VH-VL binders against Uncharacterized protein C11C11.01. Designs and how they scored, part 6

Target 1, 160 residues: Uncharacterized protein C11C11.01, of Schizosaccharomyces pombe (q10200r209to368)
Amino acid sequence: LTKLDRAKLEWLIQGLNCEKGSIGNLLCFAVEHVNNHVEITDAFLKEFFNDQPTDDTKVYDDDYINERGEKKLSLIYLMNDILFNGISGTSLVWRYRFSFEPHVERLLDDLYLFSKRLGGRIKEDIFCKKVVKVIEVWKTWIAFQEETLERAWRNFSGNT
Key: E = the ipSAE of ESMFold2; O = the ipSAE of OpenDDE; V2 = 0.75 times the mean of E and O plus 0.25 times the DockQ between their complexes.

## First folded at step 1 (VH-VL)

Design i7 (framework fv_iscalimab)
Fold by ESMFold2-Fast, scan of step 1:
Structure i7 (fold): chain C 160 residues (1-160), chain A 123 residues (1-123), chain B 112 residues (1-112)
Amino acid sequence: as target 1 above (160 residues)
Amino acid sequence: QVQLVESGGGVVQPGRSLRLSCAASGFTFSSYGMHWVRQAPGKGLEWVAVISYDGSNKYHADSVKGRFTISRDNSKITLYLQMNSLRTEDTAVYYCARGEGYPSYEPTEFDYWGQGTLVTVSS
Amino acid sequence: DIVMTQSPLSLTVTPGEPASISCRSSQSLLHSNGYNYLDWYLQKPGQSPQVLISLGSNRASGVPDRFSGSGSGTDFTLKISRVEAEDVGVYYCMQALQTPYTFGPGTKVDIR
């Protein structure tokens, strides 16, 4: 990616939220720059795992945790849209699936552990419900290894 | 002493809107999730909606999703239920109930209930 | 959604005799934190519901020790060791493990 495109990608990631328009803007960028799918996926992962207590301006209070939860959900929604809404470009789905596949286990594991840091059962439950719907879509289309998705589904749904 | 007082119920025609309020006292309102539960005449309890302590997370039962919206104003110490597109089957006594406490991960739900407010939707 | 069922739906008891109400869930209510997210509520005639038992077996403040809750996973029981006139009402179990929260249909307890 050019320096200008990298700056635009970072701006889009920082502004990402769960609204359709926000997700759609970053989805369009990902589609237009499919040849840079590895770099775009790396930027996604960097933001997804950006939960470090080393930032002097960050406080690990409830407001911070809620903000991080919203960001992680928006990234997962984006990932889902990249995998399934970009189907009109024949190589798009396969390229991003390829770049995400090595990380899906640790993404889902991180997301589940993160859910337990949310304030109370109500927040945890609603967060897990939102993640379950995405996992069910991935299971239906067999987007990733069935064992990984089934384990995550059991964790987030609470089924024995 | 914990107290929850509902208001705003009444008789309305189908398709209209009504807003219920629940005034809380005797506890730190902003530290608790809150629920709405309803009971049709002669029927059992039906859970309607929940809102987290800070208002950032909400969930509504499928029977009311898209028509009802739970909200809260922590500065006014009041819980609300905005009911739009009312149907005859929404006729019920509506209770507010205190939910999970924060930050202690208090696992007990519904430890206090209001007196209820009757909503009658006539066809 | 988790479906809750109760049996019996109606029970008439002679004062001083024991009563037992069963509650079943369509999936386990045992959380990884070790708690069963099942509560019992009593609604006396003309009154709001009140909590009796939380987390399967924890008796609420002010509730007499003649009330006890037991069970784990999908099968729960509320027992009243000796029913008194003031215990008349409808008893509901409720799961609080996940949204939507769901109540059982209720068990009506009357005195002969």
Scores: ipSAE 0.000, ipTM 0.598, lowest interface PAE 11.7, mean pLDDT 85

Design i9 (framework fv_iscalimab)
Fold by ESMFold2-Fast, scan of step 1:
Structure i9 (fold): chain C 160 residues (1-160), chain A 119 residues (1-119), chain B 112 residues (1-112)
Amino acid sequence: as target 1 above (160 residues)
Amino acid sequence: QVQLVESGGGVVQPGRSLRLSCAASGFTFSSYGMHWVRQAPGKGLEWVAVISYDGSNKYHADSVKGRFTISRDNSKITLYLQMNSLRTEDTAVYYCARDEWELPYFDYWGQGTLVTVSS
Amino acid sequence: DIVMTQSPLSLTVTPGEPASISCRSSQSLLHSNGYNYLDWYLQKPGQSPQVLISLGSNRASGVPDRFSGSGSGTDFTLKISRVEAEDVGVYYCMQALQTPYTFGPGTKVDIR
């Protein structure tokens, strides 16, 4: 990616939320720059695992944890949309699937572990149910290794 | 509420056998890995064995390998440790512990059962 | 086998003061999935062990926020910001990266 496009990517990631338009904007960028799928996936992973405040004015507290939960959900929704919604060619799915595949296990493990930090049973349950919907889609399309998805499904669904 | 209750401990002579049980309740037993951990009187914790959620995989510490066998009966919701050829150094409180799937840490422990191997 | 060591092996703390316990592993506990497979357990006198911290820094459910875990690779620290009477006991680190799982020798924490 050019310096300008890299700056745009960082800006889109920082502003990402669960609204359709927000996800759609970053999805469009990912589709347009599919040849840079590795760099885009790296930026995604960097933000996904960025659980410590990067701004000295921010505090690690319940409000920050709730913000992080929304950000992680928005990233997972984006990932799902990149893989399955709005992509017309199978080569685009293959390329992003390839770059995400080595990280799916740790992403799902992190997400489950994070769900326990939300501090309330209702918050945890809602968060887990949202993640289950995505995992069920990935299982249906066999997007990633069966064992990894089955384990994650058990963790998030509460059938354990 | 998650509970683990060990039983089967007692006093035995060297060379004899004992079978320990760990009865689980308050969770879906068949979805969790299970461990045995022991503690000799006045000493630290020593890991003994693990069994996968479905019983297909088992690992034993070298100190007990070939003498002890971990097993489980998911229908009875019970974990077992068959201890053969007992030695005086096997004297310890034996705890069962639950392993949280692929995020391995022991989130719940039983109260322990004392095994004394003495002549 | 991965060898675990702890320092100090014993410490006595004035109530309300902080305590710090170090744990070192003979090889890196950082998995390729990005997690450090190191846990901290507390055994209070006459009781079974209980989990305090999992995966290096994840505080277990019901554990007070005065407990925190940090570190990566081979060097880890458990900190108690304000030691209370109920915190008396033996603290163990444990690696869960590979079998056999191995515990540190334990650090005994007493109050003056």
Scores: ipSAE 0.000, ipTM 0.462, lowest interface PAE 20.2, mean pLDDT 84

Design n1 (framework fv_nezutatug)
Fold by ESMFold2-Fast, scan of step 1:
Structure n1 (fold): chain C 160 residues (1-160), chain A 121 residues (1-121), chain B 107 residues (1-107)
Amino acid sequence: as target 1 above (160 residues)
Amino acid sequence: QVQLQESGPGLVKPSQTLSLTCTVSGYSISSGYYWHWIRQHPGKGLEWIGSIYHSGSTDYNPSLKSLVTISADTSKNQFSLKLSSVTAADTAVYYCARDLEYEPTDYFDYWGQGTTVTVSS
Amino acid sequence: DIQMTQSPSSVSASVGDRVTITCKASQGISSWVAWYQQKPGKAPEPLIYAASSLQSGVPSRFSGSGSGTDFTLTISSLQPEDFATYYCQQANSFPLTFGQGTKLEIK
């Protein structure tokens, strides 16, 4: 990516939220720069795991945790849109599937553990239901390893 | 109209198991989200005991540890509380309550009338 | 556990008065607060949820406000049926916890 494009990517990631327009802007960037899918995926992962150091005894501010949850959800929604809505008109968007594949288990495990930090069953249930919807899409398309997706689905849906 | 009614023995001896049942009328347990047990010690505030989703998934107050079990019987439209190894500290009014219908909130929109339980020899 | 502290513990007021009850959480709980009214010998009844949303059927003289750690329940013009004990509750973190109660009494 050029220096200008790297700055634009960083700006788009920092401003990403769950609004259709926000996700759509970053989706357009990702599709337009599909040849740089590895660098874009790296930026995505850097932001996704950009949490303050985890300490199981540490109590985090609720506002911080809620903001991090919304950011993680927006990134997962973006990932879903890149994999499925961006496929129309070009086979090159499938490159993102392969760049994300090595990280899917780690991403889903992080999301599940993060859901427990939201506190209260309300926030956990709403967060988990939103993630389940995305996992169901991935299972339908067999986007990633079936065993990984089934385990994640079971965890987030509360089925044992 | 939604109504919740607690039932169970009013007197329990120390070390025994307290068993209470909440009967729900005017609404199906399987149509709701969560159902809760809350208690109030004499002249004191309220303490949340735990809750159950109609599928059987439960959440408990950690201070009660493995002593508490909540279960649901959707065919009878009831859910129940069992508290083992009771002591005088478990003397309280016990309430069952429904979570807000329109979304899972951990807020309580309908409560039973309450049942008084005394733990005494 | 999150501690919910109400102030005052007791308040004496007259019909027509504006009454304010406060609730302070030991840590940030966003807007995840509900308020309940309890009359002697009765179960609590919901008044406010999500800090400021009025429960269906509750008179408009009741209102809630606040975010983070500081929350307020206001009764704009006290009526005779409002003399009761009021409790706040946080829904942010397990275990769910209640304030110690504020008793609203005549005079």
Scores: ipSAE 0.000, ipTM 0.478, lowest interface PAE 18.5, mean pLDDT 82

Design n2 (framework fv_nezutatug)
Fold by ESMFold2-Fast, scan of step 1:
Structure n2 (fold): chain C 160 residues (1-160), chain A 120 residues (1-120), chain B 107 residues (1-107)
Amino acid sequence: as target 1 above (160 residues)
Amino acid sequence: QVQLQESGPGLVKPSQTLSLTCTVSGYSISSGYYWHWIRQHPGKGLEWIGSIYHSGSTDYNPSLKSLVTISADTSKNQFSLKLSSVTAADTAVYYCARDYTPESYYFDYWGQGTTVTVSS
Amino acid sequence: DIQMTQSPSSVSASVGDRVTITCKASQGISSWVAWYQQKPGKAPEPLIYAASSLQSGVPSRFSGSGSGTDFTLTISSLQPEDFATYYCQQANSFPLTFGQGTKLEIK
């Protein structure tokens, strides 16, 4: 990616939320720059695992943890949209599946452990149910190793 | 065990159409992924000709000026190359290859190659 | 089209030597480089994909590295069966393109 494209990617990631329009904007960028899918996936992973406050005005508390949960969900929704488009037609978009595949188990394990930090049974349950819906799509399309997806599905669906 | 085998005429006259077939065994071409044609000119390097995906979608090297058609016959587990209006420059060893993971565009199985000579 | 340039065009080496072959892309291709080995009269055989991922069954003495525009194939301790021509290939964009080849010769 060019310097301007990197800046745009970082801006899109920072502004990413669970709204369809927000996810759609980053999806369009990812499709437009599919040839740079490794760099884009690296930026995704950096943000996904960045659980420390990066802004001097933010503190590590319940509000920040809730904000991180929404960010992780938005990234997983983005990943699902990228993969769904790949499954449904564009050969080049399948490159993202390759980039994500080595990290899927770690991503799902992180999400499950993170769910325990959300500070309550109700919040934890809602979060886990949202992740389950994504896992069920991946299982239906056999997007990743069946054993990895089955194990993750049991973890998230058994959470009460 | 996956095996690919090219077959075709070996000798083609200028201006005619070259037709080659790749027979696949040990793996179904309809189970997904890409199947490619690659050629190698005498004493030269490798040139990618084009590919076909299990859905029927094709990609061709633009340098071949739309003279190439790749098609698949899933009932025979074969895919084929047609190169029209051949010239002496099309003399080469032609390989078919499997790309098991479309994400990588990597040729993990190759046929033995078939030599094609274009001469009058 | 993305041009792939290999260096050197030929290398003379002895069994047990460490050999490196480089491949340069005319534009950024991330990690989308594959390496193949071809012996005279035979089809190319896959060695490495995605710059550094070793093909199943390929000896561990083969390794790949690099990103962006500069890539390297390394054979850590050359064996008699390794004398062949090596090709790099970019998989970043269509058309897929190969380097011109590097011939590895016995001294």
Scores: ipSAE 0.000, ipTM 0.464, lowest interface PAE 18.2, mean pLDDT 82

Design n3 (framework fv_nezutatug)
Fold by ESMFold2-Fast, scan of step 1:
Structure n3 (fold): chain C 160 residues (1-160), chain A 122 residues (1-122), chain B 107 residues (1-107)
Amino acid sequence: as target 1 above (160 residues)
Amino acid sequence: QVQLQESGPGLVKPSQTLSLTCTVSGYSISSGYYWHWIRQHPGKGLEWIGSIYHSGSTDYNPSLKSLVTISADTSKNQFSLKLSSVTAADTAVYYCARDSGEYVPTEAFDIWGQGTTVTVSS
Amino acid sequence: DIQMTQSPSSVSASVGDRVTITCKASQGISSWVAWYQQKPGKAPEPLIYAASSLQSGVPSRFSGSGSGTDFTLTISSLQPEDFATYYCQQANSFPLTFGQGTKLEIK
């Protein structure tokens, strides 16, 4: 990536939220710069794990936790859109899918552990239901290893 | 700072299993990167064998898939190659290498071990 | 499998010369080409990644270009330490494949 494109990517990631337009802007960037999928996926992963929970006995400030939850959801929605809405050729599918595939289990594990840090059962339930919807799409299209997705589905849906 | 070192027997008899280990220093393999095995036949080019991520996820060259197993031992900070039913065609210098992408594999290699020579002869 | 073909297979040159090595992929690989330098008895060392990005620590006299199926490695002013074998590698698809190598020899 050029310096300008790298600055734009950083700006788009920092401004990312769950609104369709916000996700769409970064999706367009990812599609336009598919040749730089490694740099883009690396930036995604760095932001996703930026403030990963490290201690389940402690609760961060509620405002902080809520903001991190929305950011993680926006990133996973972006990931879903890249895989399924940005498709115009096999190379795009294999490049982003392949770059994300090795990290799917740890991404889903992180999301589940993070859900336990949300304040209150209602917030946790809403968060988990949003993640379940994404997992169901991935299971329907067999986007990733079936066993990994089935395990995650059980965790987030409350079926052990 | 990060270094890779291959180890294993220099001589293997035909039909036996070749076992090589790569020891990584200066970085914990459970923290990231893909780790690869590549070989070089005498006086010839390079051939990619396969790769592993510390989770156990592997990719193999289809021409070798039924013969190759790559595994990782995070407690020893090592990853290993087993090549079954070797023949004289498996005589080569074997390298372990690190993918240049820490979070996402680039499928290109920025750090290589020094290489270990394996001769298959009866 | 994607076949990588290097040209020439060997080249003789003198210190100070501009040297060009080409690499052709049998299928489109976008910009996913890396270049390596290998000296006798040693492991390959990375020079270029993503067709044109210079690896950290590599002298600026090395440059890469190309996209799609045709790629070039250029050494703008050959130095004594540059006599080696050079390999291209496609990073687009499994299995990962290398060119057959170009041996750069003293004229």
Scores: ipSAE 0.000, ipTM 0.487, lowest interface PAE 14.3, mean pLDDT 83

Design n4 (framework fv_nezutatug; at its last look DockQ between E and O 0.15; V2 from the best seeds 0.00; counts 0 for: pae E 15.5 > 2, placed apart)
Fold by OpenDDE, look of step 2:
Structure n4 (fold): chain C 160 residues (1-160), chain A 122 residues (1-122), chain B 107 residues (1-107)
Amino acid sequence: as target 1 above (160 residues)
Amino acid sequence: QVQLQESGPGLVKPSQTLSLTCTVSGYSISSGYYWHWIRQHPGKGLEWIGSIYHSGSTDYNPSLKSLVTISADTSKNQFSLKLSSVTAADTAVYYCAREGPAYEPNEGFDYWGQGTTVTVSS
Amino acid sequence: DIQMTQSPSSVSASVGDRVTITCKASQGISSWVAWYQQKPGKAPEPLIYAASSLQSGVPSRFSGSGSGTDFTLTISSLQPEDFATYYCQQANSFPLTFGQGTKLEIK
């Protein structure tokens, strides 16, 4: 990607949320720049794992946790949409599967740990249910490593 | 700690192929953005040769593109440079460098090898 | 290709002096400029990314500024260990290019 495109990517990622259109815009960018799927995936991962360090002495705001939760979910939703866009195999978008696949376990593990940071059982439960839905879709259509998805499914389902 | 180390023959004859390897430790090359080769002619400035993504995608300096091949071996956590048909003009200190990891700012070359001197002489 | 014209090529200064090195890009490159310090026989070390962001461990006497085509590296108070060659580099697009370097020598 050019630096301009990278800047645009960063802008889209920064603004990414679960609202309608937000994910779509970044999806379009990802599809349009499919040849740079690795770099885009890296940017995805950078944002996904861009959490503030856990400080035992620091109490994080609920707002921060909620914001990060929305960000992580929106990223996962984006990932899902990208992957589904590539299912047909008629475009190069399927390449994203290979870019994401090595990181699926780490992503799901992070989400699970993150779910424990949510304030309250209800919030945790809602978050986990949302993740479970994505995992179930992946189990059905994307076919990542079965053991990884099953393990994640069990982890999140245990909190549902 | 991230470390890069260049290795290869310090002397290459004209018309032969210069081959160098950069061994990376402390970080997996399969997790980062760009891995670069840069060279510096004696008493001169820095010249970017090319780069490789952890995916294997490469970019080369147009001035050297026809002669340069960069590859990566993730199993060894190495990436390599091959420069064919070398001349005296290719005598330089060759550096490998990293352009930031995926999860950190990577707006420049953050880690460099110490450099290896390659002399092209008959 | 984007050319980076660095000036001066050399500068003599004394400890405690304020030193400014400039780099001009042949086209607009936003803030995609990095600065490096290179000592004799050593590899370049990063000083500044994105035109103005100091790298970790770099003394605060170093600063970078600029956007578009004109960039500057400033050493507010030169220290003995600062005598070296400095390079700017554009990270806007391939091929990546460097300035020709500025050798900072003791007066």
Scores: ipSAE 0.021, ipTM 0.594, lowest interface PAE 5.6, mean pLDDT 90
Fold by ESMFold2, look of step 2:
Structure n4 (fold): chain C 160 residues (1-160), chain A 122 residues (1-122), chain B 107 residues (1-107)
Amino acid sequence: as target 1 above (160 residues)
Amino acid sequence: QVQLQESGPGLVKPSQTLSLTCTVSGYSISSGYYWHWIRQHPGKGLEWIGSIYHSGSTDYNPSLKSLVTISADTSKNQFSLKLSSVTAADTAVYYCAREGPAYEPNEGFDYWGQGTTVTVSS
Amino acid sequence: DIQMTQSPSSVSASVGDRVTITCKASQGISSWVAWYQQKPGKAPEPLIYAASSLQSGVPSRFSGSGSGTDFTLTISSLQPEDFATYYCQQANSFPLTFGQGTKLEIK
């Protein structure tokens, strides 16, 4: 990526939310820069696992946890759109699947542990239902290791 | 107040690896910006060696043909240069420098270290 | 690689003179040019970024202009502290490249 492209990527990731327009903007970037799929994937992962406040004076509280939850969901929705929403060609899907595959188990495990920090059964249930819908898409298309997806599905759906 | 300071050996033998460290104070290297190594040959001007972006991505001058490695140690707020298989042509003053804010990196080098002289000689 | 070619390689001038240094890029680089001043034994110091924006603390007698391939640094009225070597640098794309330098000497 050029220096300007890296700055654009960071700006798009920092502004990413669950709104369709925000996800669409980053999706377009990912399609345009598919040859840099490893670097783009690494940037997504950095944000996904960045559970620390961006303001050094901020401490963990319910507002922070809720904001992190929405960011993690937005990243998973983006990943799903890259792989499965019909915009992407076969070569693009293969490249992003390749760069994401080594991290899927870690992502899903982190999401599950994170769901326990939401501060209420209702919030946890809503979050888990949203993740289950994504996992079901991934299972339908045999996107990743079946054992990993099945374990995650049981955890988030409560069928264990 | 952002400050950069180079450290490392001033004398290196041919074919060895040159290792330099830049210690940054007043700003976290993981919070933003590109972090660069530049060298100045005696009488030959300035040459960009490579950079590490705060995300960990690296870019190197192709003229150094994979001889260069730049890495960061965020726990020490340092970034480092390794240049393998050095020759007399690598004798220079080596600078570390910061480039631009996180969203507009194309704004040149706003902070430089004082420089460290490295001589490659038997 | 984008080559940056400075002209002239040296300038002899007196205090109070107006001096112009040019820098030409081998391909279009928009406005992504920076200028530096370097005094003997010191690191380069930033003067101008984005072709025409003055770095904080730089005297207003320094100005920059240009876009595309042709860029100019102007010092409107030389002061004794301005005798130094000046470099342009493209910030458009990697590898980042510098001009060969222009030495500004007292006449």
Scores: ipSAE 0.000, ipTM 0.513, lowest interface PAE 15.5, mean pLDDT 83
Fold by ESMFold2-Fast, scan of step 1:
Structure n4 (fold): chain C 160 residues (1-160), chain A 122 residues (1-122), chain B 107 residues (1-107)
Amino acid sequence: as target 1 above (160 residues)
Amino acid sequence: QVQLQESGPGLVKPSQTLSLTCTVSGYSISSGYYWHWIRQHPGKGLEWIGSIYHSGSTDYNPSLKSLVTISADTSKNQFSLKLSSVTAADTAVYYCAREGPAYEPNEGFDYWGQGTTVTVSS
Amino acid sequence: DIQMTQSPSSVSASVGDRVTITCKASQGISSWVAWYQQKPGKAPEPLIYAASSLQSGVPSRFSGSGSGTDFTLTISSLQPEDFATYYCQQANSFPLTFGQGTKLEIK
């Protein structure tokens, strides 16, 4: 990516939330720069696993955990949209799927463990339900390894 | 419309097991988020007894410990409470309640039965 | 266990008054508070869930607010049918717990 494109990507990731418009803006960037799918996926993963407070004045408390949960969820929604809602299905499905595939298991494992830190049964259940909807789409379209998706589905749906 | 109705004996002897059933109509038990039992002692406030999740897992008030069992029978669209070794302190009005539709878990206890009075005496 | 403390335990008011009932949780419970109205001899009726959301069919004079540990139920213009006992309930963690109740009486 060019220096300007990297700055734009970082800005889009920093501002990402679960609103359709926010996700759509970053989706458009990912589609425009599909040839840089590895670098874009790397930026996604860096933000997804960035669980430490970025400012020494910030506290690792319930507010921080809730903010991280929304960010992780927005990233998963983005990932789903990249895989299935791009302008060219062939390029989006196989190039980004290829770069995401090695990380899917650790992403889903991280999400499940993170859900237990949300500080209450209702927050956990709402979060897990939202993730289940995405996993069900991925299972239906066989987007990733069956075993990985089935295990994640059992974890998040409570069918263990 | 969703309706819940408690049923069971109104009089139970000390040391016996209290058995109550909640019959749900207009809605499937398997579609609910949680199904709860709540009681109210004469002239007192509300006390949560326990719940059953739509998957069948149960949670109980620690004050009742091993004395309480909640179960569901989806074929009859009912869920039930068993409280063993009852004493006069278990005299109360017993309510069953739904907590939201499945996967809309923030609606509180949105439907209640009318309540059934249970007296524990010889 | 999370303790829910309601205040006041009772309040006397006249039709048309603004009435405020408060509920304090011993631990942070986010917005997971529900409010119920109970009339003598009747089952509790749901009023509010998720701290501020009105249950369907509940008059707009009822409102809820708060987050974390401090929650409020407000009746903006008291009507004769509103004289009842009110309970808050935390939905965040098992065991689920109720406040001790606030009895709203005619002045």
Scores: ipSAE 0.025, ipTM 0.629, lowest interface PAE 6.9, mean pLDDT 86
ESMFold2 (binder alone), look of step 2: mean pLDDT 91; pTM 0.937

